# Ledger of designs, part 14: VHH binders against a8x493r558to705

Target 1, 148 residues: a8x493r558to705
Amino acid sequence: QWLENALDMTNCRLLRVAGESKKNFVNDSPFLLINEASVYMLARHIDMDVQDILTRFRSNIVVRGLPPFIEDTAKRLSIENLEFEVVDKCTRCEMICVDPMTGEKDPSLLLALRDYRNKQKMTFGIYIRQSNFEPGQFVEAGSAVRFF
Short names: E, the ipSAE of ESMFold2; O, the ipSAE of OpenDDE; V2, 0.75 times the mean of E and O plus 0.25 times the DockQ between their complexes.

## First folded at step 7 (VHH; framework vhh_vobarilizumab_d1)

Design qc3 (at its last look DockQ between E and O 0.08; V2 from the best seeds 0.00; counts 0 for: pae E 19.8 > 2, placed apart)
Fold by ESMFold2, look of step 7:
Structure qc3 (fold): chain B 148 residues (1-148), chain A 119 residues (1-119)
Amino acid sequence: as target 1 above (148 residues)
Amino acid sequence: EVQLVESGGGLVQPGGSLRLSCAASGFTFSRNAMAWYRQAPGKGRELVAGIRSKGSTSYADSVKGRFTISRDNAKNTLYLQMNSLRPEDTAVYYCAKGYLGDSPEFDYWGQGTLVTVSS
């Protein structure tokens, strides 16, 4: 029953846009998107608060309501009526091992990602770029998101 | 044993309000994501609203601005305040808990409570 509901994630929502209550996108620069469900899946393997993991990945955009890691296969997405194309996956390095508040280095997050990504490439999150311009249109927390 | 017991459903006129409750036991409620789903006649279950352990919320477009999900961690209780009810809101409403802690995957549902919006 839960499997049926988890696969039917029609209610995907924008959880966070970096530092803004509204966002007007510039078409020519990529934004980094992270799927919250993928963070939770990774968090099950380490003793780290999911919010701390989110801040260490330092994304521009966080979404929820997608199955974990399905963003790895996405080609495009929409946020409200704005259309985006996926440019690339985000390769992660040791900067995610540095506590943003203390500067302390702890390799556990990078090692957990490496273990999960048994395909050798340590990617987490996707870069997206707006493919259409909508003057005066904005996205905000709670905006509807759909992946393709 | 995990238990989720929904209550508060009933018959209400269009434009009315109703408050659903879900009493939870058998797990650490305060560390789990919780959600309300609904199933209308002839449709599959759909997500209505979700709430994380720390209180952040999400809503389906069809209920945004009318429904409010909340939780009381001291009472192990999840709530759904439903305002401005429409006939299209008629459904069995289900409480759900996250798979492992604050996971967005839901692994257990209650028995449901019927909400009927009609004159």
Scores: ipSAE 0.000, ipTM 0.082, lowest interface PAE 19.8, mean pLDDT 73
Fold by OpenDDE, look of step 7:
Structure qc3 (fold): chain B 148 residues (1-148), chain A 119 residues (1-119)
Amino acid sequence: as target 1 above (148 residues)
Amino acid sequence: EVQLVESGGGLVQPGGSLRLSCAASGFTFSRNAMAWYRQAPGKGRELVAGIRSKGSTSYADSVKGRFTISRDNAKNTLYLQMNSLRPEDTAVYYCAKGYLGDSPEFDYWGQGTLVTVSS
């Protein structure tokens, strides 16, 4: 039904899912989704490697092939046959200043995000929750993604 | 102003080796992903190798095992060690600054250095 209004974008794909190559979603647990295109925009602004930014944002899901910041207005999305509801935007804090792999602290990302958002709420990424449930369903890297 | 200056190109016989260098300035080199591209006559520009700020590397299938991308952050220099060169490696090689993802996007390029592999 609502799939009819999906953005007709080619090559919109699930880039990665944290923790497992094949992921099953729990209905009550939100996941943090990051749009790689949005990361590119931020990377250009702050002069930082995309991989470093992604690591610092600690996303569960990364998607590619979508327009930058489309997630800021998205209400729903699908990954293959799984449907998700956008729950909220992810408000960022000092946590993103710490590299989770090395423990190194760098305030530049947070400051840059503040500036990038024009001193508005420092959000990046969205929390999503699965809205349909079928036994045995999973998603993996390469899965088709649509935003609504 | 961002500047990328390639060097080290030249004529080499098949099976030979070359080492390309790219001197970078005008940005924080250590924070950025870098890449080498090449463009052969009559062909499109293609990604050869990329290196993240943290040092992880990626290669085109055609150069895997033969080429090595590396960086010296203290010198703001990117390198491409090319071994076992083949005629099909003949191209202008470009240094690029930008953002390596699954879809690499780069915002600055050098002028390139010509590599010719011929017997």
Scores: ipSAE 0.543, ipTM 0.797, lowest interface PAE 0.8, mean pLDDT 88
ESMFold2 (binder alone), look of step 7: mean pLDDT 85; pTM 0.856

Design qc4 (at its last look DockQ between E and O 0.18; V2 from the best seeds 0.00; counts 0 for: pae E 8.2 > 2, placed apart)
Fold by ESMFold2, look of step 7:
Structure qc4 (fold): chain B 148 residues (1-148), chain A 120 residues (1-120)
Amino acid sequence: as target 1 above (148 residues)
Amino acid sequence: EVQLVESGGGLVQPGGSLRLSCAASGFTFSRNAMAWYRQAPGKGRELVAGIRSKGSTSYADSVKGRFTISRDNAKNTLYLQMNSLRPEDTAVYYCAKGYTLWDSPEFDYWGQGTLVTVSS
């Protein structure tokens, strides 16, 4: 019931929630979380703007203020007083090669991720599930996020 | 510090044209999507047009075919060519740095806006 020791990442903030600036959690189904810094790390190596990269990864939640790829080591996190467990890493496939605006295929994002992972499983982002779910709770942009 | 400075607004008759400009500084313009939003009095801001760093564009249905967004990465300048203007286009027009423009505008940088008034 009690959290493990928190990482000292007090400047981590919720950047975006799909569908609105707030997210009402209506059930305890997993949500996909992406770290903005990890997006910027990949963007340095390809000719693609951050908004394009972010939409191709498709996510429910984006966070800011963390080192790149630190989410790969996370077990739990909190967003304000809401608690979440990391349930899996998100395995990526060729779907991220498709531009959602035009339908054009560009493999550069998938290739950049492959190069970063260096023959390891091609994951980007994490699935999280609220551990203390109750109806009517929500998170909003700017909410404090802590990783454990 | 990020700065976005809009210009080119004014009073115009229905059917007329205006060209808006946005001078950008304090960030790497060529790596960012950019957008124009507008806000009529008493209404929320709405997306008018967006353009990615590589030049692909999107438009609100209400302006498609009449407005053209463009960018000059060498001059760090965003443009909106507005043709066949209608009274419903009356609004303050804002230049926006394009990060998260499509889903979470609260974290985007905005200019101070330029007023476009379309009336006879």
Scores: ipSAE 0.012, ipTM 0.298, lowest interface PAE 8.2, mean pLDDT 76
Fold by OpenDDE, look of step 7:
Structure qc4 (fold): chain B 148 residues (1-148), chain A 120 residues (1-120)
Amino acid sequence: as target 1 above (148 residues)
Amino acid sequence: EVQLVESGGGLVQPGGSLRLSCAASGFTFSRNAMAWYRQAPGKGRELVAGIRSKGSTSYADSVKGRFTISRDNAKNTLYLQMNSLRPEDTAVYYCAKGYTLWDSPEFDYWGQGTLVTVSS
């Protein structure tokens, strides 16, 4: 019904879901969604591999095909037949300075985020919650994503 | 200033091997994704192999099993080991610095290239 107001992003797709290729969402917990285009902007700023940044942000969902930072104003989204509401923005801290695989620390990403946000609140990514939970439904990489 | 300088190109017979090197400077090499491209005469530039900052690699189907991309972060050097070379591998090979690879390649600097000629 509310699909009429969706952004016309025909190439917007689910890049990955953490944990498994096919993901069933649970309605009781929010998920952290990251826009790859936004990551790319940071990557260029600090001269770091996008994959490294994505890993450091510890997202559940990564989407591709959106304009950078469009998620900052999003209220709702759909992934295939699943509908989500945006709950909040993700405030970042020193955790993103740590490589979760190696434990190595690099403060550059946090500093870059600070600068990119013009020393405002250091948010990156959005928390989303499924609003139409139905048993047996799942999404996978390549699923169509629409923002509202 | 970012600099990428390729070397190791030359003439080799079919079935032969060659190792390309790319000396990088002017940026933090260990934090960046790197790639090899090639351009044959009359053809467009194509991605040959990529390597992420954390070492994961990807290859074009045409070179899988024959080429190996690697990096030495201590030396700020990118390598391309090319085995079982074929005439169709003849091209100028370019080193590239970037932020993302195979799915959506984004590179901001390129070397001048090194010529690889495979001929009997």
Scores: ipSAE 0.731, ipTM 0.885, lowest interface PAE 0.6, mean pLDDT 90
ESMFold2 (binder alone), look of step 7: mean pLDDT 83; pTM 0.838

Design qc5 (at its last look DockQ between E and O 0.15; V2 from the best seeds 0.00; counts 0 for: pae E 10.0 > 2, placed apart)
Fold by ESMFold2, look of step 7:
Structure qc5 (fold): chain B 148 residues (1-148), chain A 120 residues (1-120)
Amino acid sequence: as target 1 above (148 residues)
Amino acid sequence: EVQLVESGGGLVQPGGSLRLSCAASGFTFSRNAMAWYRQAPGKGRELVAGIRSKGSTSYADSVKGRFTISRDNAKNTLYLQMNSLRPEDTAVYYCAKGYTWDSYPEFDYWGQGTLVTVSS
């Protein structure tokens, strides 16, 4: 319960939703969520800016205001009044080694993730699915996010 | 909180120069790409110049050779040196945190802008 309450007090915010400031949700497909702090954690160990790292990971939702990698322990989350369940962690492969603008391969991001994971399963980000669908629901950048 | 504050705009004659500055705070400046965008009256916003955290740069064709983007990570400041200014450079110039060469994923945070007018 203490951990759950601590997560509720993190002042987490929605940073981006799929290139739109407003998005209607439907409960029929998982969305891929990435924690900005986790990106910064990996970036400390490689010579790559945050925007390039984000592009390589490809995500629907980016959040900020949380400790790095805390999303790995999440079971559910809310974005305003919308409730989501965590479906799975997102496994990453060599595709994240490709610079999206040049096509050149650079293994540094994949290697940094592998080192962080202690050579275990190469996950980064989580798949979420809405659990409390109601008509007319939507989210926007700046929405309050809470992890449980 | 994230804050981007542009300065250095003004009225200048064709052929003149201006130097724009953007003071940044509330994020790890040294680990973020930065960019300048501009918007002429009644037109869409366009990318002028970008600079990665490592220092590599890119420019719109219309400003290559005339404009220079730079950054000072110690001062959390982004710059745009604008030389050989033309009337078509007249616009509000915006400092931006992050950019992409396509729309996915995006980091769209903008300052309030600084007006540059190139006119006689």
Scores: ipSAE 0.006, ipTM 0.355, lowest interface PAE 10.0, mean pLDDT 77
Fold by OpenDDE, look of step 7:
Structure qc5 (fold): chain B 148 residues (1-148), chain A 120 residues (1-120)
Amino acid sequence: as target 1 above (148 residues)
Amino acid sequence: EVQLVESGGGLVQPGGSLRLSCAASGFTFSRNAMAWYRQAPGKGRELVAGIRSKGSTSYADSVKGRFTISRDNAKNTLYLQMNSLRPEDTAVYYCAKGYTWDSYPEFDYWGQGTLVTVSS
């Protein structure tokens, strides 16, 4: 019904889902979605590999094909036939300074985020929650994503 | 200033091997994703192989099993080991600094390239 107001981003796709496999969503559990384009902006700013930043952000879902930071104003989205509502923005802390694989600490990402948000709240990524539950449905990398 | 200097190109017979090197300077090498591209005469530049800062790699289908991309962060050097070379591998090979493999124009810096010629 509300799909008619979707952004016409034909190349917007699900890049990664937690576990790199088919994923079912639970209605009562929020997921953290990261826009790769937004990560790219930070990557260019601090001269760090996008993949490294994505790892540090510990996202459940990564999407590709969106303009940078379009997620900051999004209200809803769909992945294939699954519908989601945006619950909140993800406030970031010193955890993103730690590489979850090695434990190595690098403060540059947090500092970059602070500067990029320009004295605003240090948020990156959005929490989303499934709004339509259909048993047996899965999403995977390559799934079409639409923002509303 | 970012600099990328390729070396190791040359003439080799089909089935032969060659190792390319890219000396990087002017940025924190260990933090960046690096890639090898190539451009054959009359063709567009294409991705050959990429390596992330944490060591994960990606290869074009045409070179899988034959080429190996690697890096030495202590030496700020990127490598491309090319085995079982074929005439169709003939091209100028470029070292690139970037953040993703998907968009060629989004790479920040390129070297001047090194010529690899595979011929009998």
Scores: ipSAE 0.734, ipTM 0.884, lowest interface PAE 0.6, mean pLDDT 89
ESMFold2 (binder alone), look of step 7: mean pLDDT 83; pTM 0.841

Design qc6 (at its last look DockQ between E and O 0.24; V2 from the best seeds 0.00; counts 0 for: pae E 9.6 > 2)
Fold by OpenDDE, look of step 7:
Structure qc6 (fold): chain B 148 residues (1-148), chain A 120 residues (1-120)
Amino acid sequence: as target 1 above (148 residues)
Amino acid sequence: EVQLVESGGGLVQPGGSLRLSCAASGFTFKRNAMAWYRQAPGKGRELVAGIRSKGSTSYADSVKGRFTISRDNAKNTLYLQMNSLRPEDTAVYYCAKGYTLESYPEFDYWGQGTLVTVSS
């Protein structure tokens, strides 16, 4: 019913779900969603590959096709027929300085985030929780995403 | 200042091989995604191959199995090994620096290009 107020963005899609090509969401667990466009803004600032940044952010879900940082004001979203509520923003720490694959440390991303947020709360990405449970349903890369 | 300098272009016969190089400077090479583009006469610039900072690669369908993009981070150099060259591969090849491998407009810097001519 609230779908009428969704952002009408062309080609807003689920880019990645961590660990699986098809994902069944657990209703009682929050997921970390990252907007690729937002990552791109940081990438340009610190001169780093978007894919590297995405890896460092350790997101569960990555979406493509949204304006940068639109997720900061989102209240709800849908992925295909699944509905989610935004629970909180993700506060970032020094963990994002560590490459999870190599263990290499680079402070650039954290410093950039600090500067980008103008020394406000260092958040990037949003925690979302499924608000409707439908057994047997799953989402995959390419699924339509709508923000509310 | 970011600089990208391509080399290795030239004339080659169909079925031949050529290796392009791109010398990069003025930025942290190992942290960036790089790509090769080409522009044939009368055509638009198109993506040929891309490589992420962590080494994952992508290719245009027209060059899959024939071209290989690689990088040497110690030398700040991008490579394009081109095998089984065809006349339709004739183009100016450009080295590009970017943050994604998705689209042409997302690359920030380009080299001057090197001409590859495939002809009998």
Scores: ipSAE 0.725, ipTM 0.881, lowest interface PAE 0.6, mean pLDDT 89
Fold by ESMFold2, look of step 7:
Structure qc6 (fold): chain B 148 residues (1-148), chain A 120 residues (1-120)
Amino acid sequence: as target 1 above (148 residues)
Amino acid sequence: EVQLVESGGGLVQPGGSLRLSCAASGFTFKRNAMAWYRQAPGKGRELVAGIRSKGSTSYADSVKGRFTISRDNAKNTLYLQMNSLRPEDTAVYYCAKGYTLESYPEFDYWGQGTLVTVSS
């Protein structure tokens, strides 16, 4: 069963790695991972482009090729030969109402997340910690990602 | 599946005008920033103009005042009005979903391009 779930997620690719997270990637944890499909799901209910939504979440890692919100149930993942454990979901607060480039406030993203979560805990994205150490190893856009 | 189909390219005289269109499908057009890029022979792609979902625009310095990007969210169509064309505007023009100054093609989607040639 578990292999079957992993196979369903084998088309996943790394979209980007933020420059700040790159400097901390190897030794510092946890890193914040966002699923692009989950961003699109929130975008259906607000007049904000996907780039702006991604900027407000300020994630270290963005992945593509997954069903929306499947990351909520993930326990482990790999990016190429690097292995990670999911250590927590990222609870979001009023800080995502602030455009990190301009400082302007717009609550629409927080409200959309609230509506999706149906008044439950306001999580979006997952914190991951590297479980194996590979010095000098880098990941890049297009790297294969597998969730478990 | 995301599809971006450019049209309106062709041969024009210096000083002439051309209007490019990009028909978009397979994604929520009005929720995405859109852009035009171009690539001259032997050079990398460069941003020409971008437009956010809320309508704000930006332009490369080389085209400011001559080119106008616009979008029609009801028709899922992106436009580029190119006026006062110069020989250095000769390039393949690409419609793109998303807007960045860096080239991260795995993050954004591109059309097949339409050739614009400015010559006598």
Scores: ipSAE 0.011, ipTM 0.314, lowest interface PAE 9.6, mean pLDDT 76
ESMFold2 (binder alone), look of step 7: mean pLDDT 82; pTM 0.831

## First folded at step 8 (VHH)

Design qd1 (framework vhh_vobarilizumab_d1; at its last look DockQ between E and O 0.12; V2 from the best seeds 0.00; counts 0 for: pae E 17.6 > 2, placed apart)
Fold by ESMFold2, look of step 8:
Structure qd1 (fold): chain B 148 residues (1-148), chain A 120 residues (1-120)
Amino acid sequence: as target 1 above (148 residues)
Amino acid sequence: EVQLVESGGGLVQPGGSLRLSCAASGFTFSRNAMAWYRQAPGKGRELVAGIRSKGSTSYADSVKGRFTISRDNAKNTLYLQMNSLRPEDTAVYYCAKGRTLEDYPEFDYWGQGTLVTVSS
């Protein structure tokens, strides 16, 4: 009984969305989602602040409160009552090596990702597409996120 | 609430020195890139110098060798040491907090600024 009261045992929360603190996903194209914890794991071995790393990945959506890289196994997720399907993983290239402040190249982020992936396909982040329609719906920072 | 408060501006003769300070609060200073920008009257705001959370620095060509950016993460304070000042360095200097994750490349918060005037 008390287990039934512990629905949604994750602390996963929406950290940000591109362009607004509120976001309406109706009729929008697929979005790139990044797990903040995965960024921190890559950052342990490189001299780069977390915000710079997140900007280089150019995500639409950032979530927190999950173990690193758990998003690699996800097939579906919800943000509040909005449902999404994972449509692909995001393959990364040399563009993430460019320092947004100076334009100078620093390969450390790409190399850290390569080392994590053990020379397999260099993916980081997942593309998601809304699978249900909810007119007038929006999400904001702090919205509950669940992975499936 | 993010606050950035600049100080240390003033009037100085050409060839002189000033040290600017920026007191920061309302965010985790040690995990953010920081920068100094400046704006002369009638001109656009330009990047002067940037510093990463771990201390790596970058400078505009016009100030290389004369200006030094630094940070004290224990005191949440950003500094700009300005040497060999020239009249063209006259501007309002702004402390800037690292960019929003929504836009690239961007610094997303600025202080009120401190005026530096270089004149005989």
Scores: ipSAE 0.000, ipTM 0.121, lowest interface PAE 17.6, mean pLDDT 74
Fold by OpenDDE, look of step 8:
Structure qd1 (fold): chain B 148 residues (1-148), chain A 120 residues (1-120)
Amino acid sequence: as target 1 above (148 residues)
Amino acid sequence: EVQLVESGGGLVQPGGSLRLSCAASGFTFSRNAMAWYRQAPGKGRELVAGIRSKGSTSYADSVKGRFTISRDNAKNTLYLQMNSLRPEDTAVYYCAKGRTLEDYPEFDYWGQGTLVTVSS
């Protein structure tokens, strides 16, 4: 609907949605969105697999094709016909040190994030909430993503 | 300093098998994704197989069912078991270290390569 100030990210796509290839959104529930490019930048500073980082970040949505950290200034975004508003940045804590699948603990990621953020507020990823509401809406991997 | 040293290449007949090894050092092997690439004469370098830090694997369609990538974290060694080799598998095989595999086809470091020749 609002095409006014799109960041012109023509190749931005939905890479992953939590659970399955298709995701139904709930109106009042925020979703955690992670920019893969941002993760990659972080991974460049640490000795860890990007997929492992993504897993530890426990994101609902992962997007591909964006410049790194562009999400930090985003106000809105669209995934196909679904519209979202950015609610907040995700403050990270010791949770990311735990592999949610195995329970293995590794403090490296948190330490790296701390250093990467210059010991400022350790945020990574953004919480988004759906702003248009229609029943039966869903998105899937490959969906076009636009940031505003 | 990151080092990757491939070994195990050689001459084999079609239908034969080889096992390549890559000795890794200079980084935390167990925490990183690794991959095998190959470059045939006159062709570009292509991804053959990848393995994540957690052990998940991926393969090029051309080698699926024939090649197996694996890792021994205790030995900091990457392996490529190559079965049912074909002449078109002839190439220099490279070990690669990367943060990602298919998500970002970018790897940080490469070995010197080991030559695999499949010929009658």
Scores: ipSAE 0.499, ipTM 0.789, lowest interface PAE 0.9, mean pLDDT 88
ESMFold2 (binder alone), look of step 8: mean pLDDT 83; pTM 0.840

Design qd2 (framework vhh_vobarilizumab_d1; at its last look DockQ between E and O 0.57; V2 from the best seeds 0.00; counts 0 for: pae E 7.8 > 2)
Fold by ESMFold2, look of step 8:
Structure qd2 (fold): chain B 148 residues (1-148), chain A 120 residues (1-120)
Amino acid sequence: as target 1 above (148 residues)
Amino acid sequence: EVQLVESGGGLVQPGGSLRLSCAASGFTFSRNAMAWYRQAPGKGRELVAGIRSKGSTEYADSVKGRFTISRDNAKNTLYLQMNSLRPEDTAVYYCAKGYTLEDSPETDYWGQGTLVTVSS
């Protein structure tokens, strides 16, 4: 499915960048973006703390204000004046079953994603890379985000 | 289905202490983050303290060092120990299932609240 136009996501905003308020981007370092609504959709399917789910996915960037899973169709996005290309979907594997703080295994998240994806590849989140890098640029929480 | 019942509120003088309790049922308590929120008269509801399923805690700056959140997974009970109480701590305190610290949406699961009044 080929999308050329911006998605109608007028309320989309940057929630966080790797646990900090501010991040500089470069073209040669892809970042993992996760949609908060998609996390909540999985959380309703399993009885698990949303923050534990987020920790297991190890995201660099979290956005809010999008419908769940709409990021799967995106080709490009902007965060303020910074432009990014979607370079791949993030395929998830057994390592999301491991609590990064304790090392304990719980397969429930991977199994829930498998059930949600039903016969499709087990992806969650998208990798993005800046396409219009300029030195000294950065983004912060609350930045406006547009998907295309 | 989900039920959260707060208790332990009351009237105390400045500098006093209270311990709030929240009895939880209708979900797997041990696998969920829990929180205390409060609402002062004429104000919005705000996060006071949160505790993750794995035990890590967060506190609002205004209560840090004075309040302690804890949980007893065997009894499905959340606690808030409130020390060195100040008049500005006067509020209805709510137990909540789930929370976020930044730009938090309201949770779907709240208790009925317990009133804490700090006054001479």
Scores: ipSAE 0.013, ipTM 0.375, lowest interface PAE 7.8, mean pLDDT 77
Fold by OpenDDE, look of step 8:
Structure qd2 (fold): chain B 148 residues (1-148), chain A 120 residues (1-120)
Amino acid sequence: as target 1 above (148 residues)
Amino acid sequence: EVQLVESGGGLVQPGGSLRLSCAASGFTFSRNAMAWYRQAPGKGRELVAGIRSKGSTEYADSVKGRFTISRDNAKNTLYLQMNSLRPEDTAVYYCAKGYTLEDSPETDYWGQGTLVTVSS
């Protein structure tokens, strides 16, 4: 219904979802979405492995093929036939300094994010909520993603 | 300035082995993913193997079980151990900073390459 207002983007797709498997969404639960292109920009800045950053950001959804930081102004998005609304930006804290798998601490990411955001609000990623929930719906890696 | 310098290429018979090295400088080697790519005559450049900063590795199906990518962070050096070489492995091998399996948006820099020729 609002697809006609989609941003003109090509090759946008779902890179991964939590668990690397098919994901069922629940209407009441927000999901953390990260744009890989945005991470890559940060990775270049901080001189760190993109995958390491992604792990530290603890995202539910990672998308590929979008311009960097397009998510910061997005109002809605679709993953295949699932529709989502953007509910907020993700404010980052010291949690991202800890590797969730090893417990290793590295303060450089938070510092880099602070610098990258010019000491403004340290946000990275967006919280999204499904707006057209239907039982049995799921998404998987490779699904088409559109931002609005 | 980022620099990647490959070495170890040469002529080898089928079934033989080679070990490639890549000397890296100009960035924090230990914090970055690295990869080997190759380009055969008349073909496009393809990912051979990748290694993340945390040590996890990935391989093209064509080299699985034969090639091993590794790194020495203390020496800022990337390695590719190539065993059971085949004629179809003939290519220029490139060292790269960053990689993805599906495409190469993470690849920031490339070396000049080293030629590997597998022939009887």
Scores: ipSAE 0.731, ipTM 0.883, lowest interface PAE 0.6, mean pLDDT 88
ESMFold2 (binder alone), look of step 8: mean pLDDT 83; pTM 0.835

